# VHH binders against Methionine aminopeptidase (map), part 35

Target 1, 301 residues: Methionine aminopeptidase (map), of Saccharolobus solfataricus (p95963)
Amino acid sequence: MTEDELNKLLLAGKIAAKARDEVSLDVKASAKVLDICEEVESIIIENKAFPSFPCNISINSEAAHYSPTINDEKRIPEGAVVKLDLGAHIDGFISDTAITISLDSRYQRLLDASKTALEAAITNFKAGLSIGEIGRVIEKVIRAQGYKPIRNLGGHLIRRYELHAGVFIPNVYERGLGVIQSDSVYAIEPFATDGGGEVVEGKSITIYSLKNPNIKGLSSRENELIDFIYTRFNYLPFSERWLKEFSTNVDELRNNIKNLVKKGALRGYPILIEIKKGVVSQFEHTVIVKGDSIIVSTKSL
Key: E = the ipSAE of ESMFold2; O = the ipSAE of OpenDDE; V2 = 0.75 times the mean of E and O plus 0.25 times the DockQ between their complexes.

## First folded at step 16 (VHH; framework vhh_7d4b_2)

Design mm5 (from k6 with A61E G105D; at its last read DockQ between E and O 0.95; V2 from the best seeds 0.86)
Fold by ESMFold2, look of step 16:
Structure mm5 (fold): chain B 301 residues (1-301), chain A 121 residues (1-121)
Amino acid sequence: as target 1 above (301 residues)
Amino acid sequence: QVQLVESGGGVVQPGRSLRLSCAASGFTFSYYDMGWYRQAPGKQRELVARISGSGGSTNYEDSVKGRFTISRDNSKNTMYLQMNSLKPEDTAVYYCAAGRYHGMDLYWDHWGQGTQVTVSS
């Protein structure tokens, strides 16, 4: 890791933390999810970074991965438990962070479970530590509060322009997962629930990424869209909301995206729902491991 | 040491049935979504069926829906694929896979070596 790369990671983290902390104050009953997520993304851009993925708002039993669509009318319900998940990048050096806001005080212990689990995981995080021990720490904290960790969703290694780089950071104990590496960047994201502790895919797909830019047999227009996506987002996830410059005809745009997913050029990321419809909390930080030190790039100032 | 071992493949005539098994060891089986993939010669590997860690949710590729049934027995660390009304188009190597969500990405952490299914007259 060079000094320049570290500085970009730190700045991306500070910008994501700023957006998270400022916009979380606007998460209130009846607020449009579109307005909240576009404010997050605007703060990131105004601070000379780019969103590393579309801002997510996931409500109650929705664990993760809903981002508003073009002209989305969805609003925050009364008493909602809301996960706000966002990230920034500078030249592909990524931050990823999330918080939960509850509009129903009865869920405060559920929030505390995932928040305290994140704090405990970070306290134990160091190069050479068994990855499974991070899962043990998270699992013990969450279960001690009477909740279940979500076992098939977790954190991950991050690399330049690679949000999910193939190493899993679990929320439950497992053996044989290897060790935390120095000179590396990880997202740590405990999920706690009063449900079954497992997610399944829902119907909504609102987030996409480039999968294979070299698919044969695409129309000229389809190839133009692929080039537009690659030039602006590389392989990072994107929303249809970021494609308005390519096409003002929303129905045509959506048909192009659907066809490109079907043809294998793009992949879609369905919303994740708690299997028993339990309420889900999440807290997340990005951690940089450098030498025998760790830096939480997304920590509040 | 993680292992996924497929069995039950073979050569059958169209219209017949086969039952594939995938025996898992070396990891906590119930923590993982499981899937059956297949790859025909000259084709890309494709997901055929998927089942959640608890077994409470299943999904199927359209061409096999109604003919194939995925199931799992977490007490035996085994996943199954019952394949009925087999067609020549089902000819492929079938792979067992285990995965979970790395953030947004359903990542298939473990793979079997595959078992051949051949459907021919």
Scores: ipSAE 0.800, ipTM 0.908, lowest interface PAE 0.7, mean pLDDT 94
Fold by OpenDDE, fold request of step 20:
Structure mm5 (fold): chain B 301 residues (1-301), chain A 121 residues (1-121)
Amino acid sequence: as target 1 above (301 residues)
Amino acid sequence: QVQLVESGGGVVQPGRSLRLSCAASGFTFSYYDMGWYRQAPGKQRELVARISGSGGSTNYEDSVKGRFTISRDNSKNTMYLQMNSLKPEDTAVYYCAAGRYHGMDLYWDHWGQGTQVTVSS
């Protein structure tokens, strides 16, 4: 990892943290999720970065992956537990962070479970450590609070322009997951729930990414869209909201996206729902492993 | 050592049934979503069926809905695919896979070697 790369990672983290900490204050009942996410993304852009992925704002049993669509009228319910998940990147150097806000004091312990688990994970995070041990740490903390860790959703290795780089950071202990590597970047994101501890896919997809830009048999317009996406987002996740310059016709845009997903050119990320409809909390930081040092790039300023 | 071993494949006539099994070892089986993929000659590998870690949720490809049933026995670290009313179009190599959500991405962490299913008159 070069100094330049590190600086970009750090700056990206700082920008994400700024957006998170500022906009999280706007999470309140009756607020439009679209307004919140647009503000997040606006702050990121204003600070000369790009969103790593579309701002996620998942509510209650929605564990992850809800991002507002064009003209989304969804609002935050009274008493909601809201997960705000966002990231900024500079030149593909990615940050990823999340915070949970509860509008119901009864869920404070649930928040504390994942928050404390994240802190514990970071404290124990070091090069050479078995990744499964991080899961053990997280699991212990969450269970001690009387909640369940989500077993099939967790953190991940991050690489340049590669948000998910094939290494899983678990919320439960598991052997054989490899070891933490130096000069690597990880997202640690404990999920806690009062439900079953498992997520399933919902019916809606609001986030996409380029899967295969070389699919044959596409129309000229489809190829144009792929080029548009690639040029702007590379293989990072995107929202239909970010494609307005390509087309202002929402129906056409959605239809093209749908077709491209069907044809295998794009990947869709379904909203993940807690299997027993339990309420979910999440906290997340990006951690840079540099030798024996750990840097939390998305720590609060 | 992680292993997924498929069995139960074979040659059957249309309308007949097969039951595939996938025996898993080397990882915590119940923590993973499991899935059956299939790949026919000259075609892309496609997801046939998926089951959540607890078995509480299942999903199927449209072409197999009503005919195939995915299930799992976590006490035996085994996943199954009951295939009824088989059609020639079901001919493929069937693969067992285990996966989790790495952030946004459903990542299939482990794969079996595959088992051949041939449906022909």
Scores: ipSAE 0.895, ipTM 0.949, lowest interface PAE 0.4, mean pLDDT 96
ESMFold2 (binder alone), look of step 16: mean pLDDT 90; pTM 0.906
OpenDDE, look of step 16: ipSAE 0.867; ipTM 0.936
ESMFold2, look of step 18: ipSAE 0.775; ipTM 0.897
ESMFold2 (binder alone), look of step 18: mean pLDDT 89; pTM 0.903
OpenDDE, look of step 18: ipSAE 0.792; ipTM 0.906
ESMFold2, look of step 19: ipSAE 0.762; ipTM 0.890
ESMFold2 (binder alone), look of step 19: mean pLDDT 89; pTM 0.898
OpenDDE, look of step 19: ipSAE 0.872; ipTM 0.936
ESMFold2, fold request of step 20: ipSAE 0.772, 0.776, 0.744; ipTM 0.900, 0.901, 0.883
ESMFold2 (binder alone), fold request of step 20: mean pLDDT 90, 90, 90; pTM 0.905, 0.902, 0.905
OpenDDE, fold request of step 20: ipSAE 0.893, 0.891; ipTM 0.948, 0.947
ESMFold2, last read: ipSAE 0.756, 0.741, 0.731; ipTM 0.893, 0.884, 0.879
ESMFold2 (binder alone), last read: mean pLDDT 90, 89, 89; pTM 0.905, 0.903, 0.902
OpenDDE, last read: ipSAE 0.893, 0.891, 0.890; ipTM 0.948, 0.947, 0.947

Design mm6 (from k6 with G105E; at its last look DockQ between E and O 0.93; V2 from the best seeds 0.78)
Fold by OpenDDE, look of step 16:
Structure mm6 (fold): chain B 301 residues (1-301), chain A 121 residues (1-121)
Amino acid sequence: as target 1 above (301 residues)
Amino acid sequence: QVQLVESGGGVVQPGRSLRLSCAASGFTFSYYDMGWYRQAPGKQRELVARISGSGGSTNYADSVKGRFTISRDNSKNTMYLQMNSLKPEDTAVYYCAAGRYHGMELYWDHWGQGTQVTVSS
């Protein structure tokens, strides 16, 4: 990792943290989720970065992956537990961070569970440590609070222009997951719930990414859309909201996206729902491992 | 040390049934979503069925809905695929897979070697 690369990572993290901390204050009952996400993305852009992925705003039993669509009228319910998940990148150097806001004081302990777990994970995070041990740390904290960790959803390795580069960071102990590597970037994201501790895929998809730009048999218009996506987002996740310049016809756009997913050109990310419809909390930081040191790039200033 | 071992494949006539098993070892079975994939000659590998870690949720390809049933016994670290009303188009190598969501994406972390299923008159 060069100094220049590190600087870009750090700046990207700082910008994401700024957006997170500012916009989280706007999470209120009856607020439009579209307004919130657009503000997040606007702040990122204004600070000379790009979103790593579409702003996620998942509510209650939605654990992850809801991003507003074009003209989305969804609003935050009263008493909602809202997960705001966002990231910024500079030249492909990515940050990823999340925060949970509860509009119901009854869920404060749930928030504390995942928040404290994240802190504990970071405290113990070092090169050479078994990744499974991070899971142990997270699990212990969440369970001690009387909640369940989500077992099948966790953090991940981050690479340049590759948000999800594999290497699962679990919320529960597991053997054989390898060790934390130096000169690597990780997203640590504990999830806690009062439900079953497992997520399943919902039916809705609001986030996409380029999977295979060289699919055969695409129409001229489909190929044009692929080029449009690749040029702007590379292989990073995107929202239909970001494709407005390609087509003003929303129905046509959605149909094209749907077809491209079916044909294997695009990947869709279903909303993840807690299996027992439990309420979910999440906190997330990006951690840069440099030798014997770690840097939390998305830490609040 | 991670292993997924498929069994129960074979040659059957159309309309008959087979039951596949996948025995898992070397990882915490209940933490993983499990799935069956199949690959026919000259075709891409496709998801046949998926089951959540607890077994509380299942998904099927449209082509097998109503005919195939995926299940699991976490106490035995085993996943099953009951295949009824088999058709020639079901002929393929069937693979067992285990995965979790790495952030946004489901990664299949472990794969079996596959078992051949042949449906022919």
Scores: ipSAE 0.686, ipTM 0.872, lowest interface PAE 0.7, mean pLDDT 95
Fold by ESMFold2, look of step 16:
Structure mm6 (fold): chain B 301 residues (1-301), chain A 121 residues (1-121)
Amino acid sequence: as target 1 above (301 residues)
Amino acid sequence: QVQLVESGGGVVQPGRSLRLSCAASGFTFSYYDMGWYRQAPGKQRELVARISGSGGSTNYADSVKGRFTISRDNSKNTMYLQMNSLKPEDTAVYYCAAGRYHGMELYWDHWGQGTQVTVSS
């Protein structure tokens, strides 16, 4: 890792933390989810970074991966447990962070479970540690609070322009996952629930990424959209909300996206829902492993 | 250490049935979503069916819906694919895979070596 790369990671983390901490104060009953996520994304852009993925806002049993759509009218319900998940990048050097806000005090212990699990995971995080031991720490904390960790969703290795670089950071103990590497960047994201501890895909798809730009048989318009996506987002996830410059005809845009997913040029990311419809909490930081030290790039300012 | 081993493939006439098995070892089977993929000669590998870790959710490709049934037995660390009303178009190498969500992405962490299914007259 060069000094320049590290500085970009640190700055991307600082910008994501700023957006997270400022906008979380506006997560209130009746607020539009679109307004919340656009403010997150605006802060990131105003600070000379780009969102590394569309701002997520996931409510109650939705664990992850809802981003508002064009002209989205969805509002935060009374008593909601809201996961706000966001990130920034500078030249493909990525930050990823999340916080849970509960509008119902009965869920405070559920929030504490995932938050304390994250703190414990970070305290134990070091080069050479078995990755499965991070899962053990997270699982122990969450179960001690009377909740279940979500076992098929977790953190991940991050590389330049690769939000998910092929190494899983579990929320439950698991052996045989290898060790934490120095000179590496990881997202650690405990999920806790009063449900079954497993996520399944829901029907809504609001987040996409480029999968294969070389698919044959595309129309000229479809190829233009692929080029637009690659130029602006590389292989990072994006939202239809970021494509309005390409086309203001929303129905046409959505049909083009649908066709490109069907033809294999794009990948869609369905929302993830707790299998028993339990309420889900999440807290997440990005950590940089450098030599014998750990830097939490997304820590509060 | 991690191993996925498919079995149950073979040569069969159209309209017949086969049952594939995938035996898993070296990881905590119930923590993983499982899937069956297939790949015909010269073609892209495609998802046929998938099943959640607990078995509570299943999904199928349109081409096999109503004919194929995915299941799992977590006590035996085994996933199955019951393939009924087989067609020549089902001819492929069938692979089992195990995965989890790395953040946003369902990532297929482990793959078997595959078992051949041939449907011919």
Scores: ipSAE 0.781, ipTM 0.904, lowest interface PAE 0.8, mean pLDDT 94
ESMFold2 (binder alone), look of step 16: mean pLDDT 90; pTM 0.911

Design mm7 (from k6 with H102Y G105D; at its last look DockQ between E and O 0.92; V2 from the best seeds 0.81)
Fold by OpenDDE, look of step 16:
Structure mm7 (fold): chain B 301 residues (1-301), chain A 121 residues (1-121)
Amino acid sequence: as target 1 above (301 residues)
Amino acid sequence: QVQLVESGGGVVQPGRSLRLSCAASGFTFSYYDMGWYRQAPGKQRELVARISGSGGSTNYADSVKGRFTISRDNSKNTMYLQMNSLKPEDTAVYYCAAGRYYGMDLYWDHWGQGTQVTVSS
């Protein structure tokens, strides 16, 4: 990792943290999720970065991966537990961070579970440590609070222009997951729930990414869309909202996206739902491992 | 030391049934989503069926819905695929897989070696 690369990572983290901390204050009942996410993304862009992925705003039993669509009218319900998940990147150097806001004081303990777990994970995070041990730390904290960790959803390695670069960071202890590597970037994201501790895929897809730009048999227009996507987002996730310049016809755009997913050119990411419809909390930081030191790039200023 | 071992494959006539098993070891079985993939000669590997860690959620390819049933016994670290009303187009090598969500996507961390299923008259 060069100094320049590190600086870009740090700046990306700083920008994401800024957006997170500013916009999280706007999470209120009856607020439009579209407005919130657009503000997040606007702040990122105004600070001369790009979103790592479309702003996620997942509510209650939604654990992850809801991002508003074009003209989305969804609003935050009363008493909602809202997960705001966002990231900024500079030249592909990515940050990833999340915060949970509860509009119901009854869920404060749930928030504390994942938040405290994240802090504990970071405290113990070091090169050479078994990744499974991080899971042990997270699990212990969440369970001590009387909640369940989500077992099949967790953090991950981050690489340049690769948000999910493998290497699962679990919320429960597991052996054989390898060790934390120096000169690597990780997203640590404990999830806690009062449900079953497992997520499943919902029916809705609101986030996409380029999977295979070289699919055969595409129309000229489909190829144009792929080029458009690749030029702007590379292989990072995107929202249909970000494709407005390609086509002002929303129906046509959506149809093209659907067709490209069917043809294997694009990947769709379903919303993840807690299996027992439990309420979910999430906190997330990006951690840079540099030798014997770690840097939390998305830490609040 | 992670192992997924498929069994139960074979040659059957159309309309018959087979039951595949996948025995898992070397990892915490219940923490993983499990799935069956199949790959026919000259075709891409495709997902046949998926089951969540607890078994509380299942998903099937349209081509096998109503005919195949995926299940698991976490006490035995074993996943099953009951295949009924088999068709020649079901002929393929069937693979067992274990996966988790790395943020947005389900990644299959472990794979079996596969078991051959042949449906022919």
Scores: ipSAE 0.802, ipTM 0.909, lowest interface PAE 0.7, mean pLDDT 96
Fold by ESMFold2, look of step 16:
Structure mm7 (fold): chain B 301 residues (1-301), chain A 121 residues (1-121)
Amino acid sequence: as target 1 above (301 residues)
Amino acid sequence: QVQLVESGGGVVQPGRSLRLSCAASGFTFSYYDMGWYRQAPGKQRELVARISGSGGSTNYADSVKGRFTISRDNSKNTMYLQMNSLKPEDTAVYYCAAGRYYGMDLYWDHWGQGTQVTVSS
């Protein structure tokens, strides 16, 4: 990678870490999910970056992928275990990070399980190491605390404008996944649960991305929306909240999105829910592998 | 070596039943979501049915709901698709797939070579 590309990765990481650390203090009972996520996204934009995906707030057994909708009234419940997941990019050079905040002290050990697993994974992370060994480290730490890792959700390779670039970083031991590559960027995100250790799709879809901009048979208005999405977000995930400049008619906008998903132009991402409705914790960092060294781009300032 | 091997395809009359199997080896079967895809001539691949690693959750395409049943036996490393009330529109090559969530993306890590199902009078 060039030094300029590395500097953009590092700055994107610093901005994401700033947003994460500042806004996590505002995660409290009765706070609006919309207010929290818009604050994250505003900090990122004010620091001259863009969100790499819509800010996520996932509560209790929801493991991942809820982002507030337009005029969303959802609030943080009393005693909630809240995953705050966010990222930034500069010219497509991406950061991805998450933290869990518990409003119920009984879950502190669950939080410690995924947090300590992340720390152990990073300590062991190096070019040439079998990727499955990272999964073993994570699994061992989480199980030693009496919890289960989530086995069908994990970290991933990151590339320019590709949040999920196709290499899996597991939360359980697995052979045959290849080795960690130098000159590469990875998200490492242990998930721990007191449930069954598996996620399934829920009903809510609040996050979308461009899938195929060249679908035939779209109306002129639908093509305008596709062009707006591509120009602003490329192939990165987006929220309906980011489309208000295209249309102020919320019902029309939602119908257009629904039709574009049906026609294959857009992809929707359902929320992920722990299969036994167990409570889920997550901690995540973005790491850069350069030579024989590791840089945690999203580490706290 | 990872392998997914489909079997049970063939030629069958409309209204009849067929059962597909997918034998898996070389990976920890219960860690993966499993799915059946199909591709008719000249058409894009489409998801037919999906089942979670534990078997506790299933999903179906609207076109097959009520007619097809996905299942798995983790002790045998095998996934099944029971296809009832077959229609000519079900004619396709059927593929077994195994995957996990890379962040938001369900990514299908492994694919079988496919088995032909032909429904004709």
Scores: ipSAE 0.736, ipTM 0.881, lowest interface PAE 1.2, mean pLDDT 94
ESMFold2 (binder alone), look of step 16: mean pLDDT 90; pTM 0.913

Design mm8 (from k6 with G105D Y107F; at its last look DockQ between E and O 0.92; V2 from the best seeds 0.84)
Fold by ESMFold2, look of step 16:
Structure mm8 (fold): chain B 301 residues (1-301), chain A 121 residues (1-121)
Amino acid sequence: as target 1 above (301 residues)
Amino acid sequence: QVQLVESGGGVVQPGRSLRLSCAASGFTFSYYDMGWYRQAPGKQRELVARISGSGGSTNYADSVKGRFTISRDNSKNTMYLQMNSLKPEDTAVYYCAAGRYHGMDLFWDHWGQGTQVTVSS
């Protein structure tokens, strides 16, 4: 990792933290999900970065991966437990962060469970530590509060232009996951629930990424869309909301995306739902491992 | 070490049944979503069926709905695929896989070596 790369990681983290902290104040009953996510994305762009993935708002038993669609009318329900998940990048150097806001005070202990688990995980995080021990720390904190960690969803290694770079950071103890590496970047994201402690895919797909740009047998228009996506987003996730410059015909755009997913050129990321429809809380930071210390790039200013 | 070992493949006539098993070791089986994939000669690998870690949710490819049943026994670290009313189009190498969500990405972290299923008259 060069000093220039580290500076970009740190700045991307600060920008994501700024967007998170400012926009969380606007998460209120009846607020439009679209307005909240566009505000996040606008703050990121105004600060000379780009969103590393579409801003997520996931409500109650939705654990993750809803981003508003074009002209989305969805609003925050009364009493909602809302996960706000966002990130920024500068030249592919990524930050990823999330918080939970509850509009129902009965869920405060659920929020505290995942928040305190994140703090404990960060306190223990260092190069050479078994990755499974991070899961043990998270699991103990969450279970001590009377909740379950979500066991099939967790954090991840981050690399340049790779939001999910193939190393899992668990929320439960597990052996055989290797050790935390020096000069590496990780997202740590505890999920806690009053449900069954696992997620399944829901029906909505609102987030996509480029999977294989070399699929044969595509139309000229389909190939143009792939090139547009690669030029603008590389392999990072994107929303249909970011494709308006390519096509203003929303129905045509959606059909093209659907066909490209079916043909294997794009992948879709369905929303993730708690299997028993329990309520889910999440807190997340990006951490940079440097030497024998860590830096939390997304900590509040 | 992590292992996924498929068994139960073979050569059968159309209309008959086979039951595939996938024995898992070296990881915490119940924490993982499990799936059966298949790959016919000259074709892309495709998802056939998928089951959540607890077994409480299943999904099937349209081509096998009503004919195939996925299940798991977490006490035996084993996943199964009951394949009824087999057709020549089901001929493929069948793979088991185990995965979970790294953030928003479902990664199939572990794969078996595959077992051949051949349906011919």
Scores: ipSAE 0.784, ipTM 0.899, lowest interface PAE 0.7, mean pLDDT 94
Fold by OpenDDE, look of step 19:
Structure mm8 (fold): chain B 301 residues (1-301), chain A 121 residues (1-121)
Amino acid sequence: as target 1 above (301 residues)
Amino acid sequence: QVQLVESGGGVVQPGRSLRLSCAASGFTFSYYDMGWYRQAPGKQRELVARISGSGGSTNYADSVKGRFTISRDNSKNTMYLQMNSLKPEDTAVYYCAAGRYHGMDLFWDHWGQGTQVTVSS
């Protein structure tokens, strides 16, 4: 990891943290989720970065991956537990962070479970440590609070222009997951729930990414869209909201996206729902491993 | 050592049934979503069926809905695929996979070696 690369990672983290900390204060009952996410993304852009992925705002039993669509009218319910998940990148150097806001004080312990778990995970995070041990730490904290960790959703390795790089950071202990590597970047994101402790796919997809730009048999317009996506987002996740410059016809745009997903050119990320419809909390930081040092890039200033 | 071992494949006539099994070891079985993939000659690997860790949720490819049933027994670390009303187009190597959501993306962390299913008259 060069100094330049590190600087970009740190700056990206700082920007994401800023957006998170500022916009999280705007999470209120009856607020439009679209407004919140647009504000997050605007802050990121205004600070000369780009969103790592579309702003996620998942509510109650929605664990992850809800991002507003074009003209989304969804609003935050009274008493909602809201997960705001966002990230900024500079030149592909990615940050990823999340916070949970509860509009119901009864869920404070649930929030504390994942928040404390994240802190404990970071405290124990070091090069050479078994990744499964991080899971043990997270699991212990969450269970001690009387909640369940989500077993099949967790953190991940991050690489340049690669949000999910194939290494899993578990919320439960597992052996044989390898070790934390130096000169690597990880997202640590404990999930806690009062439900069953696993997520399933919902019916809705609101986030996409380029999967295969070389799919044959696409129409000229489809190829144009792929080029548009690749040029702007590379392989990072995107929202239909970000494609307005390509087409102002929302129905046409959605149909094209749907067709490209069917043809295998694009990947869709379903909303993840807690299996027993339990309420979910999440906190997340990006951690840079540099030798024996750990840097939390998304830490609040 | 992680292992996924498929069994139950073979040659059958159209309309017949097969039951595939996938025996898992070396990881905490119940923590993973499990799935069956298949790859026919000259075609891409495709998801056939998926089941959540607890078994509480299942998904199927449209081509097998109503004919195939995925299930699991976590006490035995085993996943199953009951294949009824088999068709020639079901001919493929069937793979067992175990996965989790790495952030946004479902990654299949472990794969079996596959078992051949041949449906022919």
Scores: ipSAE 0.863, ipTM 0.934, lowest interface PAE 0.5, mean pLDDT 96
ESMFold2 (binder alone), look of step 16: mean pLDDT 90; pTM 0.905
OpenDDE, look of step 16: ipSAE 0.862; ipTM 0.934
ESMFold2, look of step 19: ipSAE 0.770; ipTM 0.898
ESMFold2 (binder alone), look of step 19: mean pLDDT 90; pTM 0.907

